# Designs tried in a protein design chat: VH-VL binders against Protein AF-9 homolog (yaf9). Part 26

Target 1, 217 residues: Protein AF-9 homolog (yaf9), of Schizosaccharomyces pombe (q10319)
Amino acid sequence: MAPNTRVSKCQISRPILVGNDAKPLTKEEKEKAPTDHTHTWRIFVEGVDGEDISKWVRKVVFKLHDTYNNPTRTIESPPFEVIETGWGEFDIMVRIFFAPEAHEKALTFYHHLKLHPYGPRMEEMKASGGLVESVQYEEIVFNEPFEYTYKLLSQNPIGDGHGLAVESEPDHPFSQQLEQDEADKLDFAIQEVKKTIEMYKQQVQSLQGQKSSTPVE
Short names: E, the ipSAE of ESMFold2; O, the ipSAE of OpenDDE; V2, 0.75 times the mean of E and O plus 0.25 times the DockQ between their complexes.

## First folded at step 8 (VH-VL; framework fv_retifanlimab)

Design i2 (at its last look DockQ between E and O 0.32; V2 from the best seeds 0.00; counts 0 for: pae E 3.0 > 2)
Fold by OpenDDE, look of step 8:
Parts: sequence; C-alpha cells; structure tokens
Structure i2 (fold): chain C 217 residues (1-217), chain A 124 residues (1-124), chain B 111 residues (1-111)
Amino acid sequence: as target 1 above (217 residues)
Amino acid sequence: QVQLVQSGAEVKKPGASVKVSCKASGYTFTSYYMNWVRQAPGQGLEWIGVINPSRGSTWLDQKFKDRVTITVDKSTSTAYMELSSLRSEDTAVYYCARSGYVQRTGSGDYFDYWGQGTLVTVSS
Amino acid sequence: EIVLTQSPATLSLSPGERATLSCRASQSVEYSGYSYMNWFQQKPGQPPKLLIHDASNRATGVPSRFSGSGSGTDFTLTISSLEPEDFAVYFCQQYSDWPYTFGGGTKVEIK
C-alpha cells in the first residue's frame, strides 16, 4: 500500500495525559521568583505508563496566560512540559502536533491550571504541603489513519480506551478510579467557583442597592 | 439533524449581566467543542471563547477573561455564556458554534454549525 | 493575535461573473501541509455558514462554484460564476493561533 494511504473504516486510539502539578515556593525560591509569585507549576503532556509519545507527537504548544513573557511555548522534544512560577490559576491551551508522517491535523485540549488544593481531598493535599496534581486522561482517536500511523500505534497497544484498569495498580497508576476521582475533583471545584461568583454578585447588588437608597440631601 | 437553538433577545442596562443559552441536538453534545462568537451591528465577527462540554474546561480570549463565563449542562445538552459588567460596546448578536471533535483527529476547529444568534442590547 | 485582512471590502459584480476574494494573514497559518483557514458566508439576519475549511475543502452541501486556495499567509475564495443567492458577506477565519480571529469581511453585491 502506498505509504500515504489511509486505512479505511479503521480507528486507532491512544491514551495521553494532559495535566499539571504545582507546589508552593520555598522561601529561597520566592526570593528568586517574580514579585507576588507563590507557586511553581508544571504543565505537561505525557504518555500513559511511561509511553514515549515522541514517536507520534512532533511537538506540543502551550498557550499560557498573556501576563507571561512569551506566553506561547513550543516544545519540540520530550519532555513535553513547561515549568513556571505564578500566583494565579488560569486556562492553558494545549495543542498537540503529530508527526508529519501521520498527516494529521493538530489536536487541541484545554487545561485549567490548578495551584491550590481542591476537591474532596483538599485537606489531604493541604496536609501534604500543598502539592497539587491535576491530570486529565484523554483518549486520542485517529480516524482512518494513514498506514504508517496505524502500524506505529498498533505496535504497543496500551488499553483499548476502555482498557483502563478499574483500580490503580502499583505499576499502572492510571485507572478508571483515578479518572473518576479527578472528575469528582473538577466538579467540586466548579461548584465552589460558582458559589463564589454568586456570593460576589449578591454583594455587588447589595452595595448598589445601598447607594440608591442614600437620599441625595 | 444537528441544531443549535439559542435563547431570545435580551435588553440590559450598563453594568448588568446577561446569560445566553445554546441548546444542542442531533449529535453527541460532549463530543464537540462549543464556541461563542459575537458580532456587533454592521461589524465583523469576534471569537469569545470555547468550552469542552465533556470536561467543562474553557479558554477565553484575554479580552473577555474577567467578564465572561462559559458553562454547560450536560443533562440538557445546553451551553451557556454569561457576560457581566455589560457595556454599550457589548451590544451584539451572540452566536454559539460547534467545532471539531474533542478527541478525534481529522476534524478541525471549523465551525460547521451555528445557532441562530441572540441579540443583546445594552442601553441606558 | 493573527490579523486577517480581506480585500476588497466591497465587490460589485453581476450574476454570472467570477468573484475573487482575498484574505491575508499577518503571519503564516500553515503547519505540516495544513492551512488553518476557513471561509464563511453570511447573509443578513443569519449566522455565518461554513463554506470552506482548511483553505481548500468545501463543506458539505457547498456548491462546486465555490473554491478555496492559498497557503501560508495568502488565501483566496473564488466563486466561478455568481448566482443570485451568492450576494452576501464573506469572512475568512484562522484557527492556527489563539485567539481565533476573523477577517473584516468582503461584501459581494450586485452591480
């Protein structure tokens, strides 16, 4: 088959991790960091179970907050990560570019950078010195991939997307349980943010109502 | 058939908030990104942001980060865009637009389906 | 952000004539042989309609008289023979970099 022939009616999937970790700056680190920075964080794209994704990933582009110098970070070799310091949480766009031989368009993900303990395990995270891990399991589906990509990705079948173990094992930390835990953490965080927004809205309304009731003597 | 149906026109005062809804049907809601785009009267199109309905993860144009919140309700296949601290310059038709498979290659971030638009008028 | 400049702003033509619309990007929107450029048609009171994606691919249901070409920074939408229903505003849009941006549009009007 011509090297540039798509495998018709075939799909192949590969798992990938998109996430971040973060920890508070030490006193020494804080002295070296920009003013007001409180955390060091790492955004990353990784294979599952130590898979070397550089075989089929050409580069990863991270779009950071505009307050950073050169907010667009292009990583062309493993590890596909960016390490920075900061104080606030923000959304990062992650675009994965595939090997040229794959002839596939880039895929985009969005990750909310977590710096502070969150979710139902918030207290545990606090007790652990404020170490935060926020990782998303993503299943990339190649629809009718080229033969090259199909062959490459078929050599190391890592779980059929549904093949995550139900429970985490020492050698396989990524499981359905872990995915569910992360989902729960995210849902909790979203709810907390919503509550906070509502609270501030009410406060603003209250303040505006008070201003309107002061009679202009 | 894929359909995006948006909420009705809104008239708001400066400083107020508006929440526009976009109900999706005819496809798996969580499999595609949902975008918000606005168009001021007689003007061009301005991309606001995007949400992954499956994850709830969003990204907003820096211009809107402080004032816009994009959310979804998976149970109703509905996306929402809330804009706060409204200004006269926010007067526009707001569109939801579907783009790309979230996890599939071969689909680009091209907006293949659009809502009918929601006019938001901000006036004193 | 990537700025898209469309030209001309207005194109006055008669039915049956060829329309050529240009879109220039402030920087390249191409990677690995893909051009991250789309074209939309918009009629009054309607949302934009996708015509062309990835510079040269017609969207589903789009007539063959519409074609897209170009690479890098320069893109063209061509309507080989204008039909009465083709008189509208056309926008280019890039999704190579964030934020996604639109051109200012070209109005194709009847002469």
Scores: ipSAE 0.485, ipTM 0.780, lowest interface PAE 1.2, mean pLDDT 87
Fold by ESMFold2, look of step 8:
Structure i2 (fold): chain C 217 residues (1-217), chain A 124 residues (1-124), chain B 111 residues (1-111)
Amino acid sequence: as target 1 above (217 residues)
Amino acid sequence: QVQLVQSGAEVKKPGASVKVSCKASGYTFTSYYMNWVRQAPGQGLEWIGVINPSRGSTWLDQKFKDRVTITVDKSTSTAYMELSSLRSEDTAVYYCARSGYVQRTGSGDYFDYWGQGTLVTVSS
Amino acid sequence: EIVLTQSPATLSLSPGERATLSCRASQSVEYSGYSYMNWFQQKPGQPPKLLIHDASNRATGVPSRFSGSGSGTDFTLTISSLEPEDFAVYFCQQYSDWPYTFGGGTKVEIK
């Protein structure tokens, strides 16, 4: 029979970080870099709390500005990152491809590369000599995952949270209009949770700025 | 009832700019990517770019480099596309189109609802 | 970028006949059994309308006479029995790689 089927009435969330860090080139680094480059930067996708996402992420594709050689960068093993030098801020497309056994379509994120101090932590970044971090906490929602993915994620919980598996109660499971209405309601609930997570991310960014701007012995 | 309602037709001189609006209703505006696509008279469709309305992050096709800006106003559920330094070859119908539910597997990045289109004519 | 080549440019058919439209991608648009290929219908003075997503899935409200097939680089839209309202232009569109691109279209016209 079918060896793997989707798990009905199940949604599982998994947190990831998508973002970049950057710093100005040192004098020594600038001598090795192209003449007009001013910063080194790193774009990445990584797990939260030490999770090895390579168990369910097969590869990550980063599409850089056309001025870079081979601007489509495919990273097939951790760390899922690209390190480069440059001078300008631009939008990077980030596409996460899942293990073939998961039978999931790729998921796309768009990230604006930050090189210069910005936002509520701007003064802290300036004080740190221009060390910049722009990181988004994202939650990947697996909607009615295949049994393979369900077992993999259920057997590798993160923290005390038990995961975010939430049963949905559709009245008409094959009606796309009913599914869309329920998805919109669920999205409202997820957005409220994301507001809370964004608040915590801002608190973490403030603490990271304090650590990065405070000398340690 | 998902609807995307665009601003009216515009006639512009070469070198001017145009800003087209797209007001969304019937769904959670910030949960879906918003795209801009154009169609020159008698020709096919050309994707211009996309915005995540929740985060404001965008991607623009490189052929439009410095000439296109895509923005949103979350309080009015309205997306905007501004094209500057207009040329005669920019004469086209400009569409907004909704795509993929953000952060959710199983949602494809496909254009399921379109605005009615805005004709921009660049003459003389 | 990925180029989509549609053929034929024009199909002249009568109501009740079967229409077969082809779309070929310059590189594979497939991963993990998913094909990142969609089909749209466009009638004069109207925006495009999504018919088929991910090669073979009918969009909401699309009649069962429309079906899609194919994988990798070669895709087909089939209209099993043409109705008067089906005479329009049909576009394929890929979202496998950036920028997303559309085919040049196939016009299905009444003979």
Scores: ipSAE 0.459, ipTM 0.740, lowest interface PAE 3.0, mean pLDDT 82
ESMFold2 (binder alone), look of step 8: mean pLDDT 92; pTM 0.933

Design i3 (at its last look DockQ between E and O 0.02; V2 from the best seeds 0.00; counts 0 for: pae O 14.8 > 2, placed apart)
Fold by ESMFold2, look of step 8:
Structure i3 (fold): chain C 217 residues (1-217), chain A 126 residues (1-126), chain B 111 residues (1-111)
Amino acid sequence: as target 1 above (217 residues)
Amino acid sequence: QVQLVQSGAEVKKPGASVKVSCKASGYTFTSYYMNWVRQAPGQGLEWIGVINPSRGSTWLDQKFKDRVTITVDKSTSTAYMELSSLRSEDTAVYYCARSGYTIRVTSGSPDYFDYWGQGTLVTVSS
Amino acid sequence: EIVLTQSPATLSLSPGERATLSCRASQSVEYSGYSYMNWFQQKPGQPPKLLIHDASNRATGVPSRFSGSGSGTDFTLTISSLEPEDFAVYFCQQYSDWPYTFGGGTKVEIK
């Protein structure tokens, strides 16, 4: 009767990694690269712990700095990545498109490309010969997914303590602080969706009580 | 009660810089993207860029050729847009506008400009 | 970048008449059944106000006389019966690709 039915009052969170790695060009690599380039780098979208996200991700679009040839890079199969050389750090827009069967809008992430050692692990990066990783853990919340999508995503439901009224799942394998930060953001997003739904319900109720025509004169 | 309140009108000479502020209230500042949009007198709207207030990540329209900086102050829930090397063509009303959640939610996210500031007129005059 | 062309530039009508505003994109703004196209109303001295998001969804508080339709590259905003407060400029806006862009606007004015 309703193959397009969404699972009401259900949110499923799926973790992904969005980020880049980079290293200085070797002597051999510099011979093949443009003369002013200093680093090779890779921007990517990946699953956590080797999960194959292509089951629910159809493609990823990476929008690079305009100085790159064909700066809009569309990757339609794993690995969802772009490998380039360069010398500057810039923001990359990352848009994730889901499988058509999911019937979900694409989502946009922003990532600042890092080439040089930085942050709390700066000395570790310097010691590794300038190997740099800038990787964010992200949670994608599938809000009231279609029944088909619900089944597909249920293999790794979010863990306990995320504040969702959905199935319980085990703890994530990453650091406790990183997990807590993303859980807090997820809880906020869910609460905002609930507030928005209540606001719409109140607006519908108010409009239904005010179905009379615009007052004449 | 979501509200975006912008700083007052500015008059600047060519070559100067202007910094417009946008103070947010009635919602969690870091949980929504903040955009800047401008409108020259009698003209259409032009998107300038967007910031994730939680992480500071930005994307800026290349039309501004490195003249724009977008920043936030989380402690005051305030976004800033600074435009440098002003030209007469930069005379416009500058708006801040809230959009979707910084945490990725597939449905229910307002991935559109749902609340706007009142606008800030910047006049670039010799 | 995606260019949005609105027509007509000006639409002169009386209260009670039906308004039909067109927006054409230079390339598709659609993926998987979603159209990344919004409509805004703007009155003099005011910021734009969201009317329709994602081609056909009325924003909060927007009267039912406003409706949006279309897909792919061709989109329409319809005002079924103009009220005095509806005489304004209307913009379409896409967010399928960046930079995000706006149409040039259609001014709906009293005849």
Scores: ipSAE 0.491, ipTM 0.727, lowest interface PAE 2.3, mean pLDDT 82
Fold by OpenDDE, look of step 8:
Structure i3 (fold): chain C 217 residues (1-217), chain A 126 residues (1-126), chain B 111 residues (1-111)
Amino acid sequence: as target 1 above (217 residues)
Amino acid sequence: QVQLVQSGAEVKKPGASVKVSCKASGYTFTSYYMNWVRQAPGQGLEWIGVINPSRGSTWLDQKFKDRVTITVDKSTSTAYMELSSLRSEDTAVYYCARSGYTIRVTSGSPDYFDYWGQGTLVTVSS
Amino acid sequence: EIVLTQSPATLSLSPGERATLSCRASQSVEYSGYSYMNWFQQKPGQPPKLLIHDASNRATGVPSRFSGSGSGTDFTLTISSLEPEDFAVYFCQQYSDWPYTFGGGTKVEIK
């Protein structure tokens, strides 16, 4: 086997989704669930835009809260997910292992499990029966990857190098457009803050000028 | 027969936007990448970016990241390149070109620029 | 980015002569035994035409007088015997890494 050579001065990235969904247990489900459990939740690692990440991901390890039986869950084939019931929110360690041939180190993410409606869309989530989705877009960046990894991941360029589709789809909300929209919102907010700062600076200057014009009797 | 047919010549003012189309036929549109390349008058070729029509994902040269949007319409097998904030330096013939994957891991589509559109002249003048 | 330098910028030759065009890459474009280098011919008012892919493979319909060679960072396009229709501009292009890049071109003109 040709010695694993690194591609020098090259960087390659792939997008991935790490997140969870959750919903309240039905009456029937609650009867079958452990005492005090209130929600069903799913933690998952998925490709963006329907990408089959199993081509380059060997396995995903989820470390749940210690109160769970066998809190370390190893998933070796798609779907890379764990489904459980529970009542509390906690951090899940998500470790992504790459194909052995890639000879790349595993990556670790942390995801805070969300069970309850949250954020600006809280009321909408409540209205939807308490369905909660908490998903993060992550970019996996390989610096000077091995040739195998480079070849594998260079196939199917995604996004602007981040692996995002141009437009969001109903089942795939993360896109370049979404990122641009968020960036635009941030830029707008920054500009507004700058304007506000400038306004206050002017006010302070005006007040200082007025103080200097008061004749010291 | 594989054909790439591009939209007609455009004349734009500085600061405006232009959208060039490339209609593909004679092959499975989603099985190949579509690249955009431009050439200023009397100058060399400059790669702009590429799109995967199957996924709608793109890779753009950093130089164009802020001004170029590449899209596709799968239903019409048409690729689009939009360039905004036009400058005089953007005056060029713009080409679409078919390619395959960058690096061959497995047997697949050719990863070289085997078919080109006829080109679209975009002139930016005050 | 990988910078491709073509030399000479202009090559003046007569029909029947051998043309040798050089393309040098700033870094290797070879991986796993493949050289990710294309050669194109372009005539005035026309799009580029693929001549050579993968450094040494002739594209479909390309005459045998055209040949590509080289590996790593140094590549050569050879026209064994120039025909009148071969007077054009020739570009090398790498597709090893993003962004794709072209050489500056070599103009083959009639002496």
Scores: ipSAE 0.000, ipTM 0.503, lowest interface PAE 14.8, mean pLDDT 84
ESMFold2 (binder alone), look of step 8: mean pLDDT 89; pTM 0.908

Design i4 (from c7 with heavy chain S99G G100E V102T Q103I K104R S105V G107S; at its last look DockQ between E and O 0.33; V2 from the best seeds 0.00; counts 0 for: pae O 2.7 > 2)
Fold by ESMFold2, look of step 8:
Structure i4 (fold): chain C 217 residues (1-217), chain A 123 residues (1-123), chain B 111 residues (1-111)
Amino acid sequence: as target 1 above (217 residues)
Amino acid sequence: QVQLVQSGAEVKKPGASVKVSCKASGYTFTSYYMNWVRQAPGQGLEWIGVINPSRGSTWLDQKFKDRVTITVDKSTSTAYMELSSLRSEDTAVYYCARGEYTIRVGSDYFDYWGQGTLVTVSS
Amino acid sequence: EIVLTQSPATLSLSPGERATLSCRASQSVEYSGYSYMNWFQQKPGQPPKLLIHDASNRATGVPSRFSGSGSGTDFTLTISSLEPEDFAVYFCQQYSDWPYTFGGGTKVEIK
């Protein structure tokens, strides 16, 4: 059992939420905010169902629009969030750095900050006084983690199959991304079957024509 | 087995738009970020931006501001980059390149590139 | 944004010689023992090909004569004994901070 060896044929997932919420500033809040700001907002990385992710997340870096002072925000303890005011929607880079003992490269997400009601729930957001949530559920996959990470995550399981170690295959069905991967594979397989059927149809047509006539070429 | 096949060369006038495609095969399209990079003739490489094919979320280099749109069509495993208000300095070869995993820890980065698409902007 | 400065701009060498290419970053690209620095080879009329990822790891199928070293801000690509197919342009690239950036390249040409 040498240090820093990866656990072969193993995947462990952990669910997280990455996203933002926002609401319009009240009259009183606007008096304390910069003149052109219209909303307060919060960008965050959280565990699901109150899980404390800080055991395996060392820090989260949020890179904001260049117009903010010190736009690279480093949060080294929970809550992993940034709260600001602003007026515009922009892309935020979110990079999750793992505990040094994990010996893993950071993981990056890109999030478009939403301040205004949007999408299928737009009318609900308008009815709630402009309260906006834009949050993605992600299942981070540790593929063949080092022993330290394997032990840490296995000793802190999450119910319903989340966060349990499974035998590694590229497309195990436990993560949200694996669900999408399986759907994409099915679509690809359907397309390949259709192509194969067309090839057989053409071969049958060619053999039927070839049987009844000689090639002209 | 991984392959990125891009659309053919295009010639455009200043002020027009161009949309370059990149069809992926041999891997799960939505599992990796897709990047766009360009190279002007005789020049170095310039990163344009990136898309999460599963979520559609993007990041674009501010150099391109409102001129670039990056999208995907998951049903065809194809990424697109559209550049509008073309200028002569936009003449370049445009590449798609597979990036990191979107949710998996510890992937290689920029490991597979498309063959490139020459976009020529001339009056 | 992180600026990558490659030197020299051109190396004129013969087959069998050692090539040493430098890349300096304007700020550190390192965390937890990982340097977010890659090296690419580009031959005329071809897309870039990944040679070295994360400063020192050879990509699949890259000959052992290629090696990368360095950390923090200073990185080196070494070709221990040049082969005819190694005369090309070499780029470093960082993905530590946004936007991702490339160096200006070093052209290794036959003397």
Scores: ipSAE 0.678, ipTM 0.841, lowest interface PAE 1.6, mean pLDDT 84
Fold by OpenDDE, look of step 8:
Structure i4 (fold): chain C 217 residues (1-217), chain A 123 residues (1-123), chain B 111 residues (1-111)
Amino acid sequence: as target 1 above (217 residues)
Amino acid sequence: QVQLVQSGAEVKKPGASVKVSCKASGYTFTSYYMNWVRQAPGQGLEWIGVINPSRGSTWLDQKFKDRVTITVDKSTSTAYMELSSLRSEDTAVYYCARGEYTIRVGSDYFDYWGQGTLVTVSS
Amino acid sequence: EIVLTQSPATLSLSPGERATLSCRASQSVEYSGYSYMNWFQQKPGQPPKLLIHDASNRATGVPSRFSGSGSGTDFTLTISSLEPEDFAVYFCQQYSDWPYTFGGGTKVEIK
């Protein structure tokens, strides 16, 4: 078969992890960090359960906040990660470029960098010294991939469904349960934000109502 | 058929905020990125930002980072763009535009557009 | 950001003539054989319409008279034979790097 033949009417998918870790700086680290920085954080793209994605990922480009020196970070070899210090949360654009042999376009993800404890387990995170992990499970789907990609990605089937086990095991920490837990955290955060917005709206309305009731003597 | 329907024209004063909506239909709303683009009268196009409706994650042009919020309501398949601290320079037609498929490669960018929303900022 | 320069600003032609539009990028928008460049058509009072994606692929429903070519930093949109409905403004757009950026546009008008 010609090396550049697409497998017609076939789809192949692979799960990946896009996420970040973060922790507060120690006193010693803070002295060495730029002024006002409070956390060290790591943004990463990884395979599920330790899969080596470098076989089909050529490079990952992370677009950081413009306040960073060289905010565009290109990682061409594993680990596909960037480690930095900072004080604020912001959105990171992540673009995955595939191996040239795959003949596929790059894929883009967006990740909101989490530095502070969040979600229903916020208190637990606080108690653990402020260690934060924010991970998204993503599925990459290749439509009618080339034979190269098809063969490569078919060699290591990962689980059923999203390629994750139902429950986490000691040797396989990533599971559907973990994904659900993360989803729950996100939903909780969204709800909290909505509540906050509603609160401010009510405050504004109250203030406007008070201004209208002051008789212009 | 894929359709993006935006909210009506807005007239605002400087310093105010505006929120434009974009209702999507004819496709799975959460499966495609949603972009926001604006165009000042007689001028070119300016990309504002993008949202993943499934995750709610956003990325904004640095120019707008402090003033723009992009959100979605999955239940209504509607994307929102809110711009605060409005200036005269913000007078433009604002567009939502469907981006690439969120989980697959090789997809087109900006293949469907809303009809546009004129936002006029005047004293 | 990647700056896209379109030329000419205005192109005056008659129906049936060939139109050649240029878009130059300040840096390469190519990787692994893919050029991350789109072309749009916009008519007055309407949103842009996607014509070409990935520099040379026609979008769904786009007539064969439209073609895109180029690589690296230099791209061309060609209309082989202008139809009356083709008189509009055309924009190039790159999605190789963030922020996404558009060219200033080329107005194709009736001579």
Scores: ipSAE 0.081, ipTM 0.657, lowest interface PAE 2.7, mean pLDDT 85
ESMFold2 (binder alone), look of step 8: mean pLDDT 90; pTM 0.925

